# VHH binders against o26951: the designs that were tried, part 9

Target 1, 206 residues: o26951
Amino acid sequence: VEYTHFKDLQALEMERGRLYETIVVTWDDSMVGNAAPIGVLCTGDDTVTLYLYQGTRTVENVLNNGRFTVNVTLDPLIFTDSTLGDLEEDMFSHYRDFLHLRGADAFFTAEVVSVKKLVKRDRFGESELHVVKARAGDVMRAESFRMALNRGIYAVIESLIAYTRAEFSDPLVLRERIAEMNRVARKVGGPREKEAMRRIIQALES
Short names: E, the ipSAE of ESMFold2; O, the ipSAE of OpenDDE; V2, 0.75 times the mean of E and O plus 0.25 times the DockQ between their complexes.

## First folded at step 4 (VHH)

Design m05 (framework vhh_7xy4_2)
Fold by ESMFold2-Fast, scan of step 4:
Structure m05 (fold): chain B 206 residues (1-206), chain A 123 residues (1-123)
Amino acid sequence: as target 1 above (206 residues)
Amino acid sequence: QLQLVESGGGLVQPGGSLRLSCAASGFTFSDYAMAWVRQPHGKGLEYIATISGSGGSTYYSDSVKGRFTISRDNAKNTLYLQMNSLKPEDTAMYYCAAGTDYLELESSEYDYKGQGTQVTVSS
């Protein structure tokens, strides 16, 4: 794959305040690669934030090296295979001192700026996560690039499908489904997705 | 439109306790995650805690874990921060902030931040 070099995340149409579904590639001291599906929050033209749960190879590598790449792909098999197991060595390519996903539609290098540890408490107990703030370096985009994945529109569409079938659905199940989609849209989406969900919820209350 | 008004700050001795309140208006309170952040004099904003819209999930900075408790009363549109075992380093202006989830509220820039309430921990 041939990549064109760009200055910042605008080349990937990444907007501040949106969370994108990506493959984060990290490596150990021996340059053994690891790939994981991880949401990446765009926080500026060249800044991102990741939320990494304790106990993963990704968090271990990021805390050890302070470096990673964020890879954009629309291939569902890459997301699936990296979740259910490990990608083969030949799925990783070198770029400078970084590893990236071979054949990604786009990727950017990132260097950690700060790491903050948070404690989450909910009905399932207590867990730790690391808030990783990083600066994007080189942004590389292939001609195959179409978009960085954001599931905010999916949440809106699923809510509308549920809404249009409300007459044939259990009202409690319907409202729980739309509430779940509202949480997704508010977490990952932008102003337009949030406004769409507001209208859907208002219609349900009428 | 959207307003956040903090109260409950004051002067307290080390080891003491204080309870902060944040009165919210102009939006559907239960739809928003809420956070407490603080700013010591002459320093940057420091994240303290976040609570989900339903109150079902809470998140704490490691520096306040076990000492501070965030809670909310959605019927009263009010956010609380119970502060125990206060230390001199807890001296700061405390602000409440509104967002859609902890992801948005972890930013050093908060779009919706109140006027603040001063907490001073001194002998």
Scores: ipSAE 0.320, ipTM 0.725, lowest interface PAE 3.3, mean pLDDT 88

Design m06 (framework vhh_7xy4_2)
Fold by ESMFold2-Fast, scan of step 4:
Structure m06 (fold): chain B 206 residues (1-206), chain A 123 residues (1-123)
Amino acid sequence: as target 1 above (206 residues)
Amino acid sequence: QLQLVESGGGLVQPGGSLRLSCAASGFTFSDYAMAWVRQPHGKGLEYIATISGSGGSTYYSDSVKGRFTISRDNAKNTLYLQMNSLKPEDTAMYYCAAGTDYFEIESSEYDYKGQGTQVTVSS
């Protein structure tokens, strides 16, 4: 696959305020690659934010060398295999002094600007969360590129499917499902997905 | 219109305590994550803590964990910050902010904040 070089995230149609589902590739001091499905929040034309939990190889590598690549793919097997285990060494390609996912529809290089540590507490206990702000460098897009995956539209669609089956559903289960989809759309989606969910919830009240 | 009104600030000695309140109106309070942020004189905004809409999850900056407690009363549309073991470096104007979750509170586009309440920690 051949990539065309761009200078910013507009080439991937990434919009400020949306969280995209990507494969983040990091590496250690020996250039051993690691790949993980990580949501990436677009915060500007060339800025992104990652939320990384302590105890992962991804966070260790990012904190150690301050750089990574963000890879766009719609291949469900790559998301699955990188979650359930480690990708083989031949799945990583070199781009200058970065590693990226071989065959990705697009990728961009990123350098860390700042890291802020938060402590999360919920019913399951306490955990550490690192808020990593980074700047995109080179943006590389293949002709196979269609979109960076954002699941906000899918949350809207799932809500509508549930809504149209309301007659055959437990009302409590229906409301819990739509409330969960609303949380997803509000976390990852943009103004249009949030407006869609507002209309769905209003329809449930009438 | 979304409105946030902070109160409870004042002058306190190092090691002392204060409780801040934020009265919210103009939106469905329980649908929004709420945060406390502060701004020391001549410096930028510093994130302190967030609480989820249900109150089921809380997030704290490392500098205040164990000393500050964020809480909310959804029946009263009120957010609280209990501040214990106050230090001179806690001196700042304190603001409450609203977002649909804590990720959005850190987004400049979705931050709504009130006029603030001043906290001064000095001998």
Scores: ipSAE 0.370, ipTM 0.746, lowest interface PAE 2.7, mean pLDDT 87

Design m07 (framework vhh_7xy4_2)
Fold by ESMFold2-Fast, scan of step 4:
Structure m07 (fold): chain B 206 residues (1-206), chain A 123 residues (1-123)
Amino acid sequence: as target 1 above (206 residues)
Amino acid sequence: QLQLVESGGGLVQPGGSLRLSCAASGFTFSDYAMAWVRQPHGKGLEYIATISGSGGSTYYSDSVKGRFTISRDNAKNTLYLQMNSLKPEDTAMYYCAAGTDYFEWESSEYDYKGQGTQVTVSS
């Protein structure tokens, strides 16, 4: 794949406040690559935030070397295979001192700026969460690039589908479905997705 | 018209306890993760704790873990912060905030933030 070099995240049309579904590639001291589906929050023209749970190879590698790449792909098999197991060694390519996903539609290098540790509690117990702020370095985009995946529009569309079928739905199931989609839109979407959900919920409650 | 109103602050001695409340109106409270953040005089905002919309998950800064408990009553549209074993370092204006589960960690991008309630820990 041939990449064009850009200076910031505007080249990938990543917007502040939206969380994008990406493949984060990290590596250990022996340059053994690891790939994981990780949501990446765009926080500026060249800044991102990641939320990494303790106990993963991704968090261990990021805390160890302070560097990673964020890879854009629409290939569902890459997301699936990196979740259910490990990608083969030949799925990683070198870019300077970084590893990236071979054949990614785009990728950028990232260097950690700060890490904050939070403690999460829920019905399953206590876990540690690392809030990682990083700065994008080199942004590389291939001709195959179409978009960085954001599921906020999906939440809006699924809510509207549920809403239009309300006449044939259990009211409790309908409300629960739209509430779930509203949580997704708040988590990953921007102001436009949040406004869309507000209108849907208002219509549902009137 | 979205509104958050904090209360329950005051003067307390080291080792004491306070319970803060935040009354929310103008939005569907149970749909929003809620946070407590604080700002000591002349310093920046510091994240304290977050609770999910359902109340099923809570998150704490290391500085308050084991001393503070965040909770909510969705029927009353109210957020709480139980503060135990208070230290002089806990002296700050405390704010209630609403937003997304992810972005609240950074404090600077909360969708809504209230007017605050002052907590002073002094002997």
Scores: ipSAE 0.308, ipTM 0.719, lowest interface PAE 3.4, mean pLDDT 87

Design m08 (framework vhh_7xy4_2; at its last look DockQ between E and O 0.50; V2 from the best seeds 0.00; counts 0 for: pae E 4.0 > 2)
Fold by ESMFold2, look of step 5:
Structure m08 (fold): chain B 206 residues (1-206), chain A 123 residues (1-123)
Amino acid sequence: as target 1 above (206 residues)
Amino acid sequence: QLQLVESGGGLVQPGGSLRLSCAASGFTFSDYAMAWVRQPHGKGLEYIATISGSGGSTYYSDSVKGRFTISRDNAKNTLYLQMNSLKPEDTAMYYCAAGTDYFEFESSEYDYKGQGTQVTVSS
């Protein structure tokens, strides 16, 4: 796979305020690679923020060496395999002193700017997370690149499917499904996805 | 006509309590994550706490963990900060802020910020 170098995240069509589903590649002191699906928030032309929960290899490696890559892929098996287990060592390629996902449609190098530790409380209890701000360095894009994955449009689509089948659905199940999709759209989407969900919810109330 | 108005600040002795309020208007309050940040005199902004739009998740900096509680009443469009066991280092101008995006944990990333209410912890 041949990559073209770009100066910032505009080359990947990433927009400030949207969260993208990516594969984050990290490594230990011995350059043993680790890959995990991580949502990456675009916070500027060359800045991203990650929300990393304590107890993962990803956060451990990031805190240890302050560098990682963000990899764009649409291959569901890579997301699945990196979650359920470890990718084979030959799934990682070198780029300078970074590792990246071999065959990624795009990737960028990232260097940590700051880390803030927060205590989160929700209905499941209390947990700790690290808010990692990082600067994108080299942005590498292959000809195979089509898009950085954002779940916002899919949350809208799933809501519309549920809406059009409303007469065949248990009303409680329908409402729970659309509420779940609304939470996704608010978390990852931009203004257009949020407005779409507002319209769907309004139509359901009619 | 988006507005955030903080109130409830004042002078309190160390160990005392205060409850701050933030009245919101001009936007759909429950759609926004809300935060409290503070600025000690002559210093930068410090993140204190965030609450999700629904109120289902709260987040706290280590400096206030266990002493402060963030809450909201979406029916009244009001955000609260219950401040207990106050210390002199809690002396600051306190601001509420609204986030329109996922990154509501950083004070520099909020879309709206109020004008503040002063909290002074001293005998």
Scores: ipSAE 0.189, ipTM 0.674, lowest interface PAE 4.0, mean pLDDT 87
Fold by ESMFold2-Fast, scan of step 4:
Structure m08 (fold): chain B 206 residues (1-206), chain A 123 residues (1-123)
Amino acid sequence: as target 1 above (206 residues)
Amino acid sequence: QLQLVESGGGLVQPGGSLRLSCAASGFTFSDYAMAWVRQPHGKGLEYIATISGSGGSTYYSDSVKGRFTISRDNAKNTLYLQMNSLKPEDTAMYYCAAGTDYFEFESSEYDYKGQGTQVTVSS
């Protein structure tokens, strides 16, 4: 795959305030690669935030090296295989001192600016979460690049599908489904997704 | 109109305790995660804690872990922050916020911020 070099995230059409579904690639001191599906919040033209749970190889590598790549792909098998197991060694390619996902539609290098710890407590116990703020370096985009994946539109569409079946659905189940989609749209989407959900909820309540 | 009103701040000595309250109105309180954030004079917003809509999950900044407890009473539409072992560096205007999850509050991408309640920790 041939990539064109760009200076910032506008090349990937990543917008401030939106969370994108990506594959984050990290590595250990022996350059052994690791890939994980991780949502990446765009916070500026060349800044991003990641939320990483303690106990993962991704967190260990990021805290050790202060460097990673963010990889854009629409291939559902890469998201699935990296979640259910480890990607094969030959799925990683070298770019300077970084590893990236072989065949990614786009990727960018990132260097950590700051890390903050949050402590999560729930019914199942206490866990640590690392808020990683990073700056994008080199942005590489292949001719195959179409978009960075954002699931905000999915939440709107699923809400509309549920709404159009309201007469044949349990009202509590319907309200719960739309409320869940509203939380997704608010978490990952922008002003247009938020407005769409407002209209759907208003229509449901009338 | 969606409103959040903070109260309970004041002057307290180091090692003291305060309980802050946030009264919410104009929205379905239990559908929203709630957070406390603070702003020291002349500095930016600092994330403190988040509690999920059901109260089943909480998140704390490492700087307040073990000293502060976030809680909520959904029947009263009220959010609380119990602050123990207060330190001079806890001096700030404290705000509550409503949103989806800790993501929004920690990243400064939250929906609402109230008028604030001042906490001053001084001898």
Scores: ipSAE 0.577, ipTM 0.838, lowest interface PAE 1.6, mean pLDDT 90
Fold by OpenDDE, look of step 5:
Structure m08 (fold): chain B 206 residues (1-206), chain A 123 residues (1-123)
Amino acid sequence: as target 1 above (206 residues)
Amino acid sequence: QLQLVESGGGLVQPGGSLRLSCAASGFTFSDYAMAWVRQPHGKGLEYIATISGSGGSTYYSDSVKGRFTISRDNAKNTLYLQMNSLKPEDTAMYYCAAGTDYFEFESSEYDYKGQGTQVTVSS
């Protein structure tokens, strides 16, 4: 795959405040690659934020070497295989001293700027969350590039599915589901996703 | 009209405790994750804690974990922050914010933010 170099995340149509479903590639000191589906929050033209839970190879590598790549792909098997197991070694390519997903529609290099440790507490107990702020470096886009998956639109779609099934659902469960999706859309969606959720909620309340 | 009104701030000695409250109105409170953030004088906004809409999940910054507790009463549309073992470095204007969910966001990414309540920890 041939990539064209760009200066910032605008080349990937990433907008501040929106969260994109990506494959984050990391590596250890031996340059053994690791890939994981990670939602990446765009926080600027060249800045992103990742939320990484403790205990993963991804967070270990990121904390260790302070570098990673964010890869854009629409291949569902990459998302699946990287979640259920590990990608094979041949699924990684070298870009300078970075690894990226082979065949990615686009990728950008990232360097950690800061890490903040949070403690999450829920019914399952306590866990550590690392808030990783990173600066995007080289933005590489292939001719096959398509916009990264946005979590906001999926929130809307899931809400609409729930809406259409409302007559067959527990009203409380439905309300909770819509609330969850609304939180997602309102926070990481765009104006249109937010408006869509507003309309859905209004329809449900009517 | 949507409003977030913080209260409970004041002057306290190191090692002391305060309980902040945030009264919410004008929106469906339980539909929003709520957060506390603070801004020391002359410094940027600092994230403190988040609680999910249902209250089932909480997040804390490392700087306040074990000392601060975020909670909410959805029946009263109120968010709370119990602050124990206060330190001088906790001195700041404290704000409640809505729409933070699981993530640490900048102030510009909050859906709503109150006017704040001043907390001063000093001998």
Scores: ipSAE 0.237, ipTM 0.675, lowest interface PAE 0.9, mean pLDDT 89
ESMFold2 (binder alone), look of step 5: mean pLDDT 79; pTM 0.794

Design m09 (framework vhh_7xy4_2)
Fold by ESMFold2-Fast, scan of step 4:
Structure m09 (fold): chain B 206 residues (1-206), chain A 123 residues (1-123)
Amino acid sequence: as target 1 above (206 residues)
Amino acid sequence: QLQLVESGGGLVQPGGSLRLSCAASGFTFSDYAMAWVRQPHGKGLEYIATISGSGGSTYYSDSVKGRFTISRDNAKNTLYLQMNSLKPEDTAMYYCAAGTDYFEYESSEYDYKGQGTQVTVSS
């Protein structure tokens, strides 16, 4: 794949405040690559934030060397295979002294600016995570690039599908599905996704 | 427009407790993740805790884990911070802040911030 070099995240149409679904590639001191599906929050033209759980190879590598790449792909098999196991060594390519996902539609290099530890509590219990703030360096975009994936629109669409089936659905199942999608849209989406969900919920309550 | 009014601060002895409140108006409260942040005199802003719009998820800085509890009452448009086992190092001006749910892990930038309420831990 041939990449064109850009200076900031606007080349990937990443918008401040949205969380994008990406493959984060890290490596250890022996340059052994690791790939993980990780949501990346765009915080500016060249800044991002990652939320990495303690005990993962990704957080260990990031804390060790302070560098990683963020890779854009719409290939569901890459997301699946990197979650269920490890990608083979030939799935990683070199870019200067970074590793990135071979064949990614786009990627950018990132250097850690700061790391802060947080404790998360929810219905599933307590987890420790590291909030990693990083600055994008080189932004590389292939001709195949279409978009950086944001699942907020899919949460809206799934809510609308559930809503249009209301007459044929269990009301409790319908309400829970839309509530779940609202939580997703609130977490990853921007103002337009939130407004869409507000309209759907208002229609449901009418 | 959007207003946040903090209250409940004061002077307390080490080991004591305080409950802070933040009254919100001018927006749909349940649509916003809410945070507590603090600023000691002459120092930078420090993140304390975030709660999601629904209240289903909470996030805490390591420095207050196990001692502070963030909560909200969406029917009353009010955010709370229960502070237990207070230490001298907790002395700061405390602010509530509103953001979108994407700010729930750490709020380095806040869309809106109140005027604050002073907490002083001293004997």
Scores: ipSAE 0.201, ipTM 0.655, lowest interface PAE 3.8, mean pLDDT 86

Design m10 (framework vhh_7xy4_2)
Fold by ESMFold2-Fast, scan of step 4:
Structure m10 (fold): chain B 206 residues (1-206), chain A 123 residues (1-123)
Amino acid sequence: as target 1 above (206 residues)
Amino acid sequence: QLQLVESGGGLVQPGGSLRLSCAASGFTFSDYAMAWVRQPHGKGLEYIATISGSGGSTYYSDSVKGRFTISRDNAKNTLYLQMNSLKPEDTAMYYCAAGTDYFELEPSEYDYKGQGTQVTVSS
C-alpha cells in the first residue's frame, strides 16, 4: 500500500473529543510486533490519549519504548484476530523505526508525552489503568482510506432502532437500552452524537 | 441549569475520616460518570477518583487508593467520597465534576465542576 504523508490528524478527519476504534501496534526491544484493538481519544490536531490496562503487552511496550503506531482499518477480522490471539509476523510492516499494520487504510506514529497511573475497581476486581498522552508524528493515508471508525453514530442508530420498535418492547427494557447507548455516545461521540441522543431521550419522555 | 453542590468538608486531625457529598441537578445523573478532584491552596488540580454512571466501575489515583472510596446514589442524585486515614497532604478544596469514565480523568477536561468544599487536615 502507498501512503501520502500529512501534517496532522485533520487528514484522518479525527475530531477533538471523539474516541476512535483503532489497532494500536507496539513492539519490544527485539522489534517483535504486537497489535491490539484500542480506543484512541483525539485531544487536538496532533495529540491523542490512550487508556491502557496493566498486564498487557501493549502497555508494557508503550511504557518501555515510549512509541507506537495507531492504525485505521474497517476490517472486522483484524479486530477479531488481534483480540483472540496474535497477528502473524507478516502483518507488520516497517516505517522508519516504527512498526505498523500492513495494509492499514491509514496510520500515524506516536510518541508518549506523559503517563498517569490509575486504579480501577469493578465487580470483577481491581486493575491498574495507564492514561497515556501522546503526540502524533507522521500521518500516512492510503487512497483506500474512508474514515476513522467511531461507534458514536452506531449508538445513535441502535437507539433509533430501539425507539421505532417501542410498541413491541417492554418500556423498561427499551429505556435501559437507550440509556446504555447514551452512555456509549457520551463516551466516544462528539457534540452531534450527544445532541442526537438528547433529542431521542426527550422524545421518550414527552 | 447544571448544578453541583459539594458539602461535608471541615477540619480533621491526621488519621481521621470525613465523608463528602455532591448534590447534582439539571441533568440525568445516572447517565454521567462523576469525579472528585482537589486543589491544594496555590497549586494545580489533582484527580482523585471517578465512578461510572451505573456505579459499576470506580477509578482511583494511586495516592488515595485504599484510603478513599467513591460511591453514588442515583435515586438521590448524590455523589459521595468517603475519606479515611486522612493525611496533611490531603488538605485541599475538593470539587465534584461530571463527565465520562475516560474523558474526565484530567481536571482540565471536565464538563463541569461545582463550588467546592474545603478539607483541612491539621493537628
Scores: ipSAE 0.273, ipTM 0.703, lowest interface PAE 3.5, mean pLDDT 87

Design m11 (framework vhh_7xy4_2)
Fold by ESMFold2-Fast, scan of step 4:
Structure m11 (fold): chain B 206 residues (1-206), chain A 123 residues (1-123)
Amino acid sequence: as target 1 above (206 residues)
Amino acid sequence: QLQLVESGGGLVQPGGSLRLSCAASGFTFSDYAMAWVRQPHGKGLEYIATISGSGGSTYYSDSVKGRFTISRDNAKNTLYLQMNSLKPEDTAMYYCAAGTDYFELSPEEYDYKGQGTQVTVSS
């Protein structure tokens, strides 16, 4: 794939405050690649934050190397295969001293700025979480690039579909579905998605 | 308008306990993950803990794990921080913040923060 070089995340139309669904590629000291679907929070024109659970190859590599790439793709099989197992070695391409996902619509290099360790506790027990702040270096965009995937708008649309079927729905089921979509929009969306959900919930309460 | 009002701070001796409260209004409280962050005098904001909207998940900074407990009462629109085994290093202005499970995990990323409540740990 042929990429055009850009200086910052505006080339990918990534906005501060939105979490994008990406494939994060990391590698060990032997340049063995690893790929994982990881949400990447845009925090500025060239800054991002990742939330990585302890016990993964991704967090091990990031803590060891301080470097990774963030890859944009709309291919559902890559998200699925990297979750259910490991991608084969020929799925990784070299870019300078980084590895990236072969055929990604766009990718950018990242250097870790800081790491903060958190302890997460829920019904499944206790787990460690690393909050990784990084700076984007080279931003590479192919002609095939359409957008970085953000599921906030989908949460709004699903909520509206549920809302327009309200007269045919159990009110409790409707409220639970919209509450779940609101959690998604709050987690990944920006000010406009949050405002949209506020209006939908207000309409339900009225 | 989203409003957060912290209370419960004060002067306490090392090894003591305090319970902070944050009264929230102007938004649907249960839709928001809530956080406690602190700012020691002359330093930047430091993340303490986050609790999910339902209360089903909690997150703690290593520096307070085992000593502090974040909780919420969604019926009362109130966030709490139970602080045990307080140390001089815990001296700071404590702020309640509203956000999401991911976006607001870092202090630098919080858009909503109350006026704060001062905690001073000294003998």
Scores: ipSAE 0.346, ipTM 0.739, lowest interface PAE 3.1, mean pLDDT 87

Design m12 (framework vhh_7xy4_2)
Fold by ESMFold2-Fast, scan of step 4:
Structure m12 (fold): chain B 206 residues (1-206), chain A 123 residues (1-123)
Amino acid sequence: as target 1 above (206 residues)
Amino acid sequence: QLQLVESGGGLVQPGGSLRLSCAASGFTFSDYAMAWVRQPHGKGLEYIATISGSGGSTYYSDSVKGRFTISRDNAKNTLYLQMNSLKPEDTAMYYCAAGTDYFELTPDEYDYKGQGTQVTVSS
């Protein structure tokens, strides 16, 4: 795949405050690649934040070498296969001193700026979390690039589907589903997704 | 506009407890993630804890895990920090902060910070 070089994340239409669903590629000292689906928060024109849970090869590699790539793809099999197992060696390509996902619609190189360790608690339990702030270097975009995936719009759409079935749904189940979608939209979406959810919830309460 | 007022600080002996409060006004409280941060005398700001807008997720720095609990009451527009097993190292000015309305508050991305409440842990 042929990539055009860009200076910043505007080339990928990544907006400050939105979390994008990506494949993060890291590697060990032997250049053995690892790929993981990881949400990436855009924090500026060339800055991102990642939330990495302890106990993964991704966090080990990032803490060890301070470098990774963020890869944009809409291929559901790559997300699935990297979650359920390991990608084969031939799924990784070299870009200078970095590895990236072979055939990604876009990718950018990243270097760690800072790391903070947090303990997260939620309904599912306690976990250790590393808040990784990084600066994007080279931004590479292929002609196949359409978008960086943000699931905020999908949360809105799923809420509307649930809402339109309100007359035929258990009211408690309906409210729980819309509340869950509202949490997703608020976590990953921007002002437009938040406003959409506000309108849906207002209509549901009417 | 956005206004945050911290209270509940004071002098306490090592091993003691304090409960801090932050009264919020001027914004839709439940739409914002909220954080507690502290500043020991002569040192920089330390992140302590964050709670999501709904209260469903909490985050803690390693230095306070198991001792401090962040919580909120959205009906009262109030943020809390329950501090147990206090140590001399916890002596600091404590501040509450609100995040932007686009995403959960991350350390060092605070939109607004209150006036603070002093916590002193000594004999």
Scores: ipSAE 0.205, ipTM 0.672, lowest interface PAE 3.9, mean pLDDT 86

Design m13 (framework vhh_7xy4_2)
Fold by ESMFold2-Fast, scan of step 4:
Structure m13 (fold): chain B 206 residues (1-206), chain A 123 residues (1-123)
Amino acid sequence: as target 1 above (206 residues)
Amino acid sequence: QLQLVESGGGLVQPGGSLRLSCAASGFTFSDYAMAWVRQPHGKGLEYIATISGSGGSTYYSDSVKGRFTISRDNAKNTLYLQMNSLKPEDTAMYYCAAGTEYFELESSEYDYKGQGTQVTVSS
């Protein structure tokens, strides 16, 4: 894959306030690569935030070396295979002193600026969450690039599909589905997705 | 329009307790994650805790873990912060905020933030 070098995240059409579904590639001191599906929050033209749960190689590598790459792909098999197991060593390519996903439609290098620890509690117990703030360096985009995946618009679409089938649906099931989509839109979407969900919920409750 | 009104602050001795309240209006309260953040005099905003819309999940910064408890009553549109074992370092203006389930510790941007209630811990 041939990449064109860009100066910031505008080249990937990443917008502040949206969380994008990406493959984050990290490596250990021996340059052994690891890939994981991780949401990346765009916080500016060259800044991102990651929310990393304790117990993963990704967290260990990020805390150890302060560097990673964020890779854009629409290939469902890459998301699936990196979740269910480890990617083969030949799935990683070198870019300077970084590793990135071979064949990604785009990627950018990132260096950690700060890490803060949060404690999450729910009915299943306590877990640790690391809030990682990082600055994007080199942004590389291939001709195959179409978009960075954001599921906020899909949450809106799924809500509308549920809404338009209301007369064929159990009202409680409909409300639960739209409430779940609203949680997704609020987590990953921007102001426009949040406003769309507000209008849908208002229509549903009327 | 969305409005958040904090109350319950005051002067307290080290080791004491306070319960803060935040009355919310102008939006569907249960649809929003709610947070408590604080700002010590002359310093930046510091994240304290977040509670999910349903109340099923809570998040705490390490500095208050085990001492503070965030809770909510969706029927009353009210957010609470129970503060125990207060320390001089807890002295700050405390704000409630509405937004995402995950608040960035150094972010000063919230969808909505109230006017605050002052907590002073001193002898």
Scores: ipSAE 0.379, ipTM 0.759, lowest interface PAE 2.7, mean pLDDT 87

